VHH binders against Protein EARLY STARVATION 1, chloroplastic (ESV1). Designs and how they scored, part 36

Target 1, 368 residues: Protein EARLY STARVATION 1, chloroplastic (ESV1), of Arabidopsis thaliana (Mouse-ear cress) (f4i9g2)
Amino acid sequence: RSEKSEERRFDQKMSAHGAGIKTSSSAVPFASPKSRFLSKQEKFYPRCTPRLTGPQSRDTPPKRDTGIANEKDWGIDLLNENVNEAGTNEDGSSWFRESGHDLGDNGYRCRWSRMGGRSHDGSSEWTETWWEKSDWTGYKELGVEKSGKNSEGDSWWETWQEVLHQDEWSNLARIERSAQKQAKSGTENAGWYEKWWEKYDAKGWTEKGAHKYGRLNEQSWWEKWGEHYDGRGSVLKWTDKWAETELGTKWGDKWEEKFFSGIGSRQGETWHVSPNSDRWSRTWGEEHFGNGKVHKYGKSTTGESWDIVVDEETYYEAEPHYGWADVVGDSTQLLSIQPRERPPGVYPNLEFGPSPPPEPDLPPDQPQ
Short names: E, the ipSAE of ESMFold2; O, the ipSAE of ESMFold2 at other seeds; V2, 0.75 times the mean of E and O plus 0.25 times the DockQ between their complexes.

## First folded at step 15 (VHH; framework vhh_4orz_3)

Design m02 (from h02 with D61E S103T; at its last look DockQ between E and O 0.42; V2 from the best seeds 0.00; counts 0 for: pae O 2.2 > 2)
Fold by ESMFold2, look of step 15:
Structure m02 (fold): chain B 368 residues (1-368), chain A 122 residues (1-122)
Amino acid sequence: as target 1 above (368 residues)
Amino acid sequence: EVQLVESGGGLVQAGGSLRLFCAASGFTFRNYAMAWLRQAPGKRREWVALITRGGYTDYAESVKDRFTISRDNAKNTVSLQMNSLKPEDTAIYFCAAERYGSTWYPEEYDYWGQGTQVTVSS
């Protein structure tokens, strides 16, 4: 089955009620169902090191809808020395803390730190790994991965990374941030997944978005959105949200906008499908001509329609609120990563003079 | 060109074992999380196991304690050890890759292999 890419069937635009989740009498809200995950008291507490204090991983699932953290929020501080420690606390729980660095081809280097713990009977566990990577292509990465399980059977993992690389097509430096989180319940047919990304280059190109999915018993939901600025005034934004039950009820809301120099469009749809395949739909659109006139139109399966031209000024966000200058200023730890030193003989020799030290000018047996 | 090439499939009797392998090329393997998914005749593709860059693993409940996923970053391979096989495990098994993290949602994977057939007879 190729359900990701082969079966897209609808388009999206901003609704008359704006982007995002709207209260509706006919549909379950689009927000991810909250579960007992979020209210659970922590069971595994700080007993990681008797000699050194190290970071603690949560014994509860991560929170949803948090976006992408900055470097500063993580406080990544890799050890300069290799560490390999482990121990057992008074209650029988165990802990470890280790660090090291790995070398590889093309100047690859990864400095890392790792810690974790588990309860006496192994019913709760957690790990946390931090790293700093680089190679000779100019690639740098700063990141973290956390995972765990608890005595109630819940399990989760989370990763965050910030990456510097040279884009293959443009040859520009790019900074990219991304985060992924996933958790599942030990007692219910429930789980959720979130992916977030932000991408930037020095010409003002910016891409941001998220995928947020989940299931609680018989209900499943999907939320996607994206935001794209080309750095020269072109903007695309969109959202596509939908949910379904196993019995066949489906509902959704989608919209998009595209603009350049005051000219563009907005459009959207709100829809519902009953278990017997009856479909209700309401679509709308706006065309903005850049001359103070806006064509507004729409229709529904219940017979409503409109098609009118109005006098209206066009407003939209032409530039991102947060762009290249901001991300560079917020990525100082990433940018400070020092690549592995190149071995002798791999650098081009562009000098036309004698090699160091110069052989004719050196004293025979007494350097200066 | 990105390639994921599965191998190790075949016919096996119930209760037996197989080990699947997936060889990866055309991308920086250590920057990707890996997964195995499967598709039985007449069914949707379903997630089986995942392994993150940091080595965290998770399994579908139907295969938990019977299957083990592992990866070798030096050889750019991921494997799936399948023990105590049941006729219900009969399917085409696919290797898949997602940048940075891994999930049980098939639509999130960037790269897929062609699949290898596993048939478990009674």
Scores: ipSAE 0.687, ipTM 0.871, lowest interface PAE 1.5, mean pLDDT 79
Fold by ESMFold2 at other seeds, look of step 15:
Structure m02 (fold): chain B 368 residues (1-368), chain A 122 residues (1-122)
Amino acid sequence: as target 1 above (368 residues)
Amino acid sequence: EVQLVESGGGLVQAGGSLRLFCAASGFTFRNYAMAWLRQAPGKRREWVALITRGGYTDYAESVKDRFTISRDNAKNTVSLQMNSLKPEDTAIYFCAAERYGSTWYPEEYDYWGQGTQVTVSS
């Protein structure tokens, strides 16, 4: 080809035959650092003795880009009685294990188990807490939180939870999962954070997404994406990823799509800003009419533009692969949580706590 | 409706101490992680400290060992004890909340207070 090339990395349905500009977009790094950051974290090894001595060390830091687990992946197994145990291993490291429950207003009950360990000089530590929560509004929660640090000063924190509640806005039962993970280096200017969520209701409404952030030395990056299904064929998906350096170079990609019944649109932007504020960008869009024709258009700051109609089958994922029936089947421990017995003459406060508005996490409509 | 109301700000001399409070209402407080952030004139908002639902705490390097965040789920409050204050700690301090988790990235917080001014004189 004799024209400037273009690349639309996030649109697998766009025709490669369109007017393309291949600028430096193939050299625009998006992918967040993965293996290099993980290789810098110290690995913790179990230090407990091999037999009926206290709990095993929890020394694995969280990994990036693993998605959200379901409850069986954690193996949560709470004790029915209070425990308060501690000990010292042969290598001088210590451990503890405790459990209990907290009570509160409106029938609130939290059954919990906590364990942890510490090296002999205190330079490495870890903790892990598991819980089951409930109250008289029908709220249930199953979850875990873990944290640790090593002798190099690296530290991490992770939480995961499943929640059952009656959504204030829809008046339907709702199951939600969320997970947050973060880690930072003690020896480099490096750290990252991830938040993941999945939300389901009994009528097929589904929301999923992630927010990811990080820094490795002079470069910072972030990634957000979301998916929203209304349960009746309407779908919204979007992604927004960008990075920057300390010297002022910035680059990114974003796109979104909205579809209903084969009709909808996709649009996006790839952009780059140099340290002297020179900006390159390329925008594109697709309009899908539901009749086998797609209007494709775009332009760039280097002067390229296109505006064509092509014959193309519309493809999009109209329904979530994993939905309400699946999450109910995979959440049996959550659903079996027994709320506190209500004394005679006591009635629950029917305030369910805040629910977010039923809108998806919206994509930015400007370069970042 | 959700409200976060900060208090305890004021003028203090360098080396002094100050304790900020944040009263929360309109949401199930125990289900939220809490944080303090601050914004000095002409600077971007920056994270100061966080406390998760499980009590894990973390601090910005510039305030580590001088500031202590704590929460009281019975009173729906979070506080920030600030010791050995320096003139560079002068800022508007904001209380913020995020459901379930907490982070040093301000855009992740769902709810914000209006802020309380802290001024540290030399």
Scores: ipSAE 0.554, ipTM 0.810, lowest interface PAE 2.2, mean pLDDT 79
ESMFold2 (binder alone), look of step 15: mean pLDDT 85; pTM 0.865

Design m03 (from h02 with R30K Y100W; at its last look DockQ between E and O 0.44; V2 from the best seeds 0.00; counts 0 for: pae E 9.7 > 2)
Fold by ESMFold2 at other seeds, look of step 15:
Structure m03 (fold): chain B 368 residues (1-368), chain A 122 residues (1-122)
Amino acid sequence: as target 1 above (368 residues)
Amino acid sequence: EVQLVESGGGLVQAGGSLRLFCAASGFTFKNYAMAWLRQAPGKRREWVALITRGGYTDYADSVKDRFTISRDNAKNTVSLQMNSLKPEDTAIYFCAAERWGSSWYPEEYDYWGQGTQVTVSS
């Protein structure tokens, strides 16, 4: 291995901080894995809404994006050959790289690659695994898992995947992306976790959302949200955020909207609980009739109330800002995965050539 | 010595109910999120239900509306009321504690119990 260390050091360097791409914190020596993208996580601290805010409605919800990377941001490049390499860098750090295949029933195949490294004293380490899965039902999956730990005890873990499958209820092809990220401090009571997902089909159905939580010392916070577009103009969006402290203070904000053809509703609640358990709450709602009139109503635990009709045009996003055409264009590697060859009598080349991938609105088992 | 001790498992017919309990000792219970997870034979452990320090609860989709998690900080216990049980609920159920708030991810839990068997006959 000493004899081959210099030759294989290039491979570790390329997998960690290699060919043509660098992170904002890149280094030649061994280091903990670095995130190449900024999460959509806004704050580790809780969100508070001032008390006694007057009647408030949302007639234009904020745009949201999950921030899930596309496949080319990861640069997944699986090997057809089995690889089992390891070495030691000049600074004493070590690395490894391996690959393989798993086979199963119904044409299942998982091609995978794993790599990692450790600092000289073992105080820092990282691992990254890539995979590509397929079977004869037309299922395809592309994925990554990364983890690392630095000398201060901070740790990170994240996963990402893209999936193509036929939805059992609609029989439509679906592309789904998801990611998880977490980090923990080695020196403070601090850490966070996020899970994100996006789902699409060729008829414009779209679902996306997130679960997030975190802690910074005495404060903890949670956020959940979802968006659903049926592809025919119906939209549902919602958010539920809240936080708490060890002293017993809690606060939160939640809202939802549901619209179709200019008609729908929005509603929400902002609330606060003091350490002595006193609760303040303010609820609000809007009904949109599609005729330029909006019924706005609400009340609070301090006795505030309103119930009025105003002249106001209805605005909402009836279409997602990122949809089927976008995800298909960003998923070419996923769609190009070649399934395992079929047994004699069901020859895969008669089904279609090795390229292009199946169209999104065609069954995965159709010739192309 | 930190301990989480589950109890209340057993055999029950489909459609029945069962209540699990977890008694905690050796740490400051009120400062931890508590959870139930389960493991069927030959499968990975999966998250079932969570209750935070402040009483927020969350459930896996497969048990939502059938299971209820609760905690008693005075007695250092967490419980899981399981209604409308199905054969797929058969598993060893584990109690777990997490100091970092709440987590849907099993590797984040600091302390684990030894588990209690729940078997739901068809």
Scores: ipSAE 0.012, ipTM 0.447, lowest interface PAE 9.0, mean pLDDT 75
Fold by ESMFold2, look of step 15:
Structure m03 (fold): chain B 368 residues (1-368), chain A 122 residues (1-122)
Amino acid sequence: as target 1 above (368 residues)
Amino acid sequence: EVQLVESGGGLVQAGGSLRLFCAASGFTFKNYAMAWLRQAPGKRREWVALITRGGYTDYADSVKDRFTISRDNAKNTVSLQMNSLKPEDTAIYFCAAERWGSSWYPEEYDYWGQGTQVTVSS
């Protein structure tokens, strides 16, 4: 209780003095499949655009914890002409590539390219599809879907999308990016799945998050997190991670923060449940009053507690480190999509409803 | 033969309650994570609640604090207590199972029931 303020300190997402230990009391760490996929993620071939010389093999599964790739990392290069090619490589493997486009109402156009390969005995294969969509309402979309399997029985699937549209009620432009990634082992009881999203509008609204889960033999884990900036100074960030073993041990760690104009709170919990149902937990919190004082408090099921006010400058990220200006700069291919030519005097049919759709999520992309 | 059979659906007034049940057979129930998902007319199938083999539970934001998932490994059943029902909860509710881990996404489930209709009127 006779604590002194530190001379220089910026408060991080979690204070070292106020939060204590934030790890689960379980001896088992959060599991990760990263190591089992490293050798398969080594580049067999660089990513390439479709061309007349035939595609390179794409039998590399996605890597964990890599977020949403930029459009430049995919090398999307849709052909101006229809293509329908196939061939056999020197090692006996086969390949194909094709392209085309689909047309619809309101100037809808989808340009697409599809390619794939297969080993000589058919035990491994891959497919990749990419597309570009637009219509006369100003909607634009880039997308990629890839999947594959190898002779060991491993399989993977990945999608990626970028979308530009106008919000139907606010009339603000939005850019939204998302990715889904999955890999499953053919030789171990192991696999993982990730969904990532990022949403931006021109007034500073930003939403980011991920849902992840996986398993490795007798251990399973889950992770969720989100960030929300309303563009007016309000910030919400949170994380919720947990894991369990087949024998019944469970543990987790979660925290959140909410701030507006230097006033807000942080809080979290670390917990553990033994196979015999004993639950241990430790909670902590901080209340920031915007005046240089911070109320820090916490307790545990074993009797630990604290409740103190300290002198501390409030620090939090009021704006995203990566926001609208950044995503516009990284989305030049999306933004340069040219819609179908519109005959003079023809205007789009603009649709909107009386209410927003259910909790926004990126639609599944359906190549035609 | 693996079977998941839902029951307990029906018509209820807004603000009311229902309890759904799912009876499982043809697999080692205690080794599977279980979930409830739902599909409203014209909507995609969406996750509602899950319970892992170890008993950890998670819920969609739209039903948190109103719905409770539970499992009974002795009877091979999973149930969903649905309180304070709203018209937007109207949907066909499906029971689903996955080995080892559970998922927020329908594509990952190994076994599915046929569904039971829940209709919540104003």
Scores: ipSAE 0.011, ipTM 0.451, lowest interface PAE 9.7, mean pLDDT 77
ESMFold2 (binder alone), look of step 15: mean pLDDT 85; pTM 0.860

Design m04 (from h02 with D61E S62K; at its last look DockQ between E and O 0.69; V2 from the best seeds 0.67)
Fold by ESMFold2, look of step 15:
Structure m04 (fold): chain B 368 residues (1-368), chain A 122 residues (1-122)
Amino acid sequence: as target 1 above (368 residues)
Amino acid sequence: EVQLVESGGGLVQAGGSLRLFCAASGFTFRNYAMAWLRQAPGKRREWVALITRGGYTDYAEKVKDRFTISRDNAKNTVSLQMNSLKPEDTAIYFCAAERYGSSWYPEEYDYWGQGTQVTVSS
């Protein structure tokens, strides 16, 4: 990054990324119907799978998140030895448990465990895979993939991963967590999707966000939000929510804010479209000058308008509540992954003379 | 430069079969979930099938049991075997990639191919 101190605020804005937390200003409420896909869900709780017994069954659909999990919430516990076991429980259900490791170029290593089960009549099944990956560039990855279906016909898939790498351009250490969940009903036209991410670097750059979508019969909804902290006081946050019905009704609410040193702006829109294509819209904005004055303005398609300056203290979250020090403290298992030892007298990344190893652009994949 | 290049499209009679291929380059293929999506004239692009990094597959209801997605990480390819084709399967088929996970929602994919036409005549 390069920046002139007189124009630092504007230059930092040019590296756009999503942000998110709703402002406390009086935005029109998001009018989408509450929709909740529910089956007999059980909260996921990882358990150790001891030797000589089968893995605990996981035939329950995942629950919707309120935030992304950290590594200890999953309880990943890879075995140090290869396992290939299968059996049948007293209730007639089958299970399997296997583990292994894969090796590849540039010191690539993937240690993995896979487990699964199927009910006696085959009406339900589940699979869960855990892994850790590393290579000689310093890349590390800890992850999970799971899927299943139950006797009600519900089906689901999810993944979670935590990675350490050096950013190609900045050479800073970077920790990223991301997760994705999807579940759909076997009996209704219903399903939901969630994607979460958190990214951190060693100088305080932080990006967080979520996409949360769903459908229940004739109604569909979308919720997106993001927040970005550059580590130097610049904050960008935004939210975009909307919904629609098959009859043609649509509605939504969006806003964003950007701030530096108590100076910045907020703006948003709430809108509604009827099946006949009639559109109502209300926009609003705030300009914060950093001196106790705030310019508030807005208008609507029904003729409402305002344009005033008020005395109001500016409040916004200038630093993330959870940052680099926190994620490092919560990533002990990721950081403890040991790379492969190099063979004596052989340096594959340094063959033909000394040079810096190539930096990874993307995290390694798990074996298929 | 990221590229996804589809091939294998064409004209086929109803009830016939076709196999699409997608060749990927410019990114670490094994770190991406892959999908096929399609767009018929006058309609929005819709998800058809996905395959995750771990090999989990899922299919849209309209194509379940007729289509099969697979991937080859050594060759950086993904394919879609389409059997028992129907005229309503007529569309441009796109290969798409999403980092780490995969979704039913087209807006979540990071990379897209240019598409290959599939026409199913009656």
Scores: ipSAE 0.633, ipTM 0.837, lowest interface PAE 1.7, mean pLDDT 79
Fold by ESMFold2 at other seeds, look of step 15:
Structure m04 (fold): chain B 368 residues (1-368), chain A 122 residues (1-122)
Amino acid sequence: as target 1 above (368 residues)
Amino acid sequence: EVQLVESGGGLVQAGGSLRLFCAASGFTFRNYAMAWLRQAPGKRREWVALITRGGYTDYAEKVKDRFTISRDNAKNTVSLQMNSLKPEDTAIYFCAAERYGSSWYPEEYDYWGQGTQVTVSS
């Protein structure tokens, strides 16, 4: 989770030296709730109605800080046939709905559906596409892409995907979830971008992280963080956040931690650059030896310095709370995607490499 | 090995047209969004256009309505049609790729080509 020593030490530093510039870098455009429970736009299923009706309008941009939706939250439900429908709603807005099927090499298949609309005067429009993909390598993908603009001139784009594949180096099954979201204002020099990802393999390897960038008029910010669990007790977490103004003020805060079996380290830096290029910084570190002793050290350009050993228990999250078993249970639609039928035949069980292959044997459950 | 190779750059008169190509190899092309970025001498690399896996396109405001990005998944290529060229379009143009999605921000791209020079004379 959050790094208690990092935030507490930063908070203590700011309190001791005042807070003039330290509070000015927190502005963000397109403020949004930080809860995923309120960001559900994919529950409506126009294709489920017995009568052909236009889809509901989806001309609203995505919200910031909403992470990666569950596949159930999107409610993806593809048609089994090609569709090409269009119409006009009572308010003069137009709509369309279409679906299709793409084939490619190595058994690749993409089943997709797309819908969209446009206001009567053309000032707003939106598009949303759903798909299921597979090929003969065991790759499967469930995904969404949406985009639009509204009458205020705001525009946006979002994608979400959930992927099953065999990792190139380990040959373990891997499930990856990711989302990218972008929105920009039509009335201000403002916009933001977010990329989120989660990766899991069958042996407990887990990687999660986000990149979040934005701009509001003269201020820009960058926020990045990552978590990595190797599935064997090793953990790495890090955060790097910074902001700048066009006048030349810049500030940032970064830290990392690495731990295994109660032994590891934390370290970080908070820094500030004034418009005249004066740079202030404070660095800190902790070494944890696994014996109840912690070496804490640091210094700042304002003269603060410390180098002490204290009695302190080591605390960190050694295992992820959400892992492979959880993501498999939450990926039932992804896992249910049926690949194209392979041609029937005999498949000898040979491995290519420096060793001589064994005598060919028929696998016991060859497909027909 | 992943490789992106740009071509089609050169010298062109203001008001003219040029078509850039990028040939991709070493990865599953249909799983990547593609983009063009450019860098003029003494300036930072800037985003020009992107095309997602689903065919959504977006353009920098200064090139909107003049440039068109497109992709051909069968040939593993992406192209940039550049019309009504201006001297301020002079730059090295880079092809870039990002898995699954695409970004206005250069630091998000996984793979880059070496670039092709475009020079627009008055």
Scores: ipSAE 0.682, ipTM 0.859, lowest interface PAE 1.5, mean pLDDT 80
ESMFold2 (binder alone), look of step 15: mean pLDDT 85; pTM 0.872

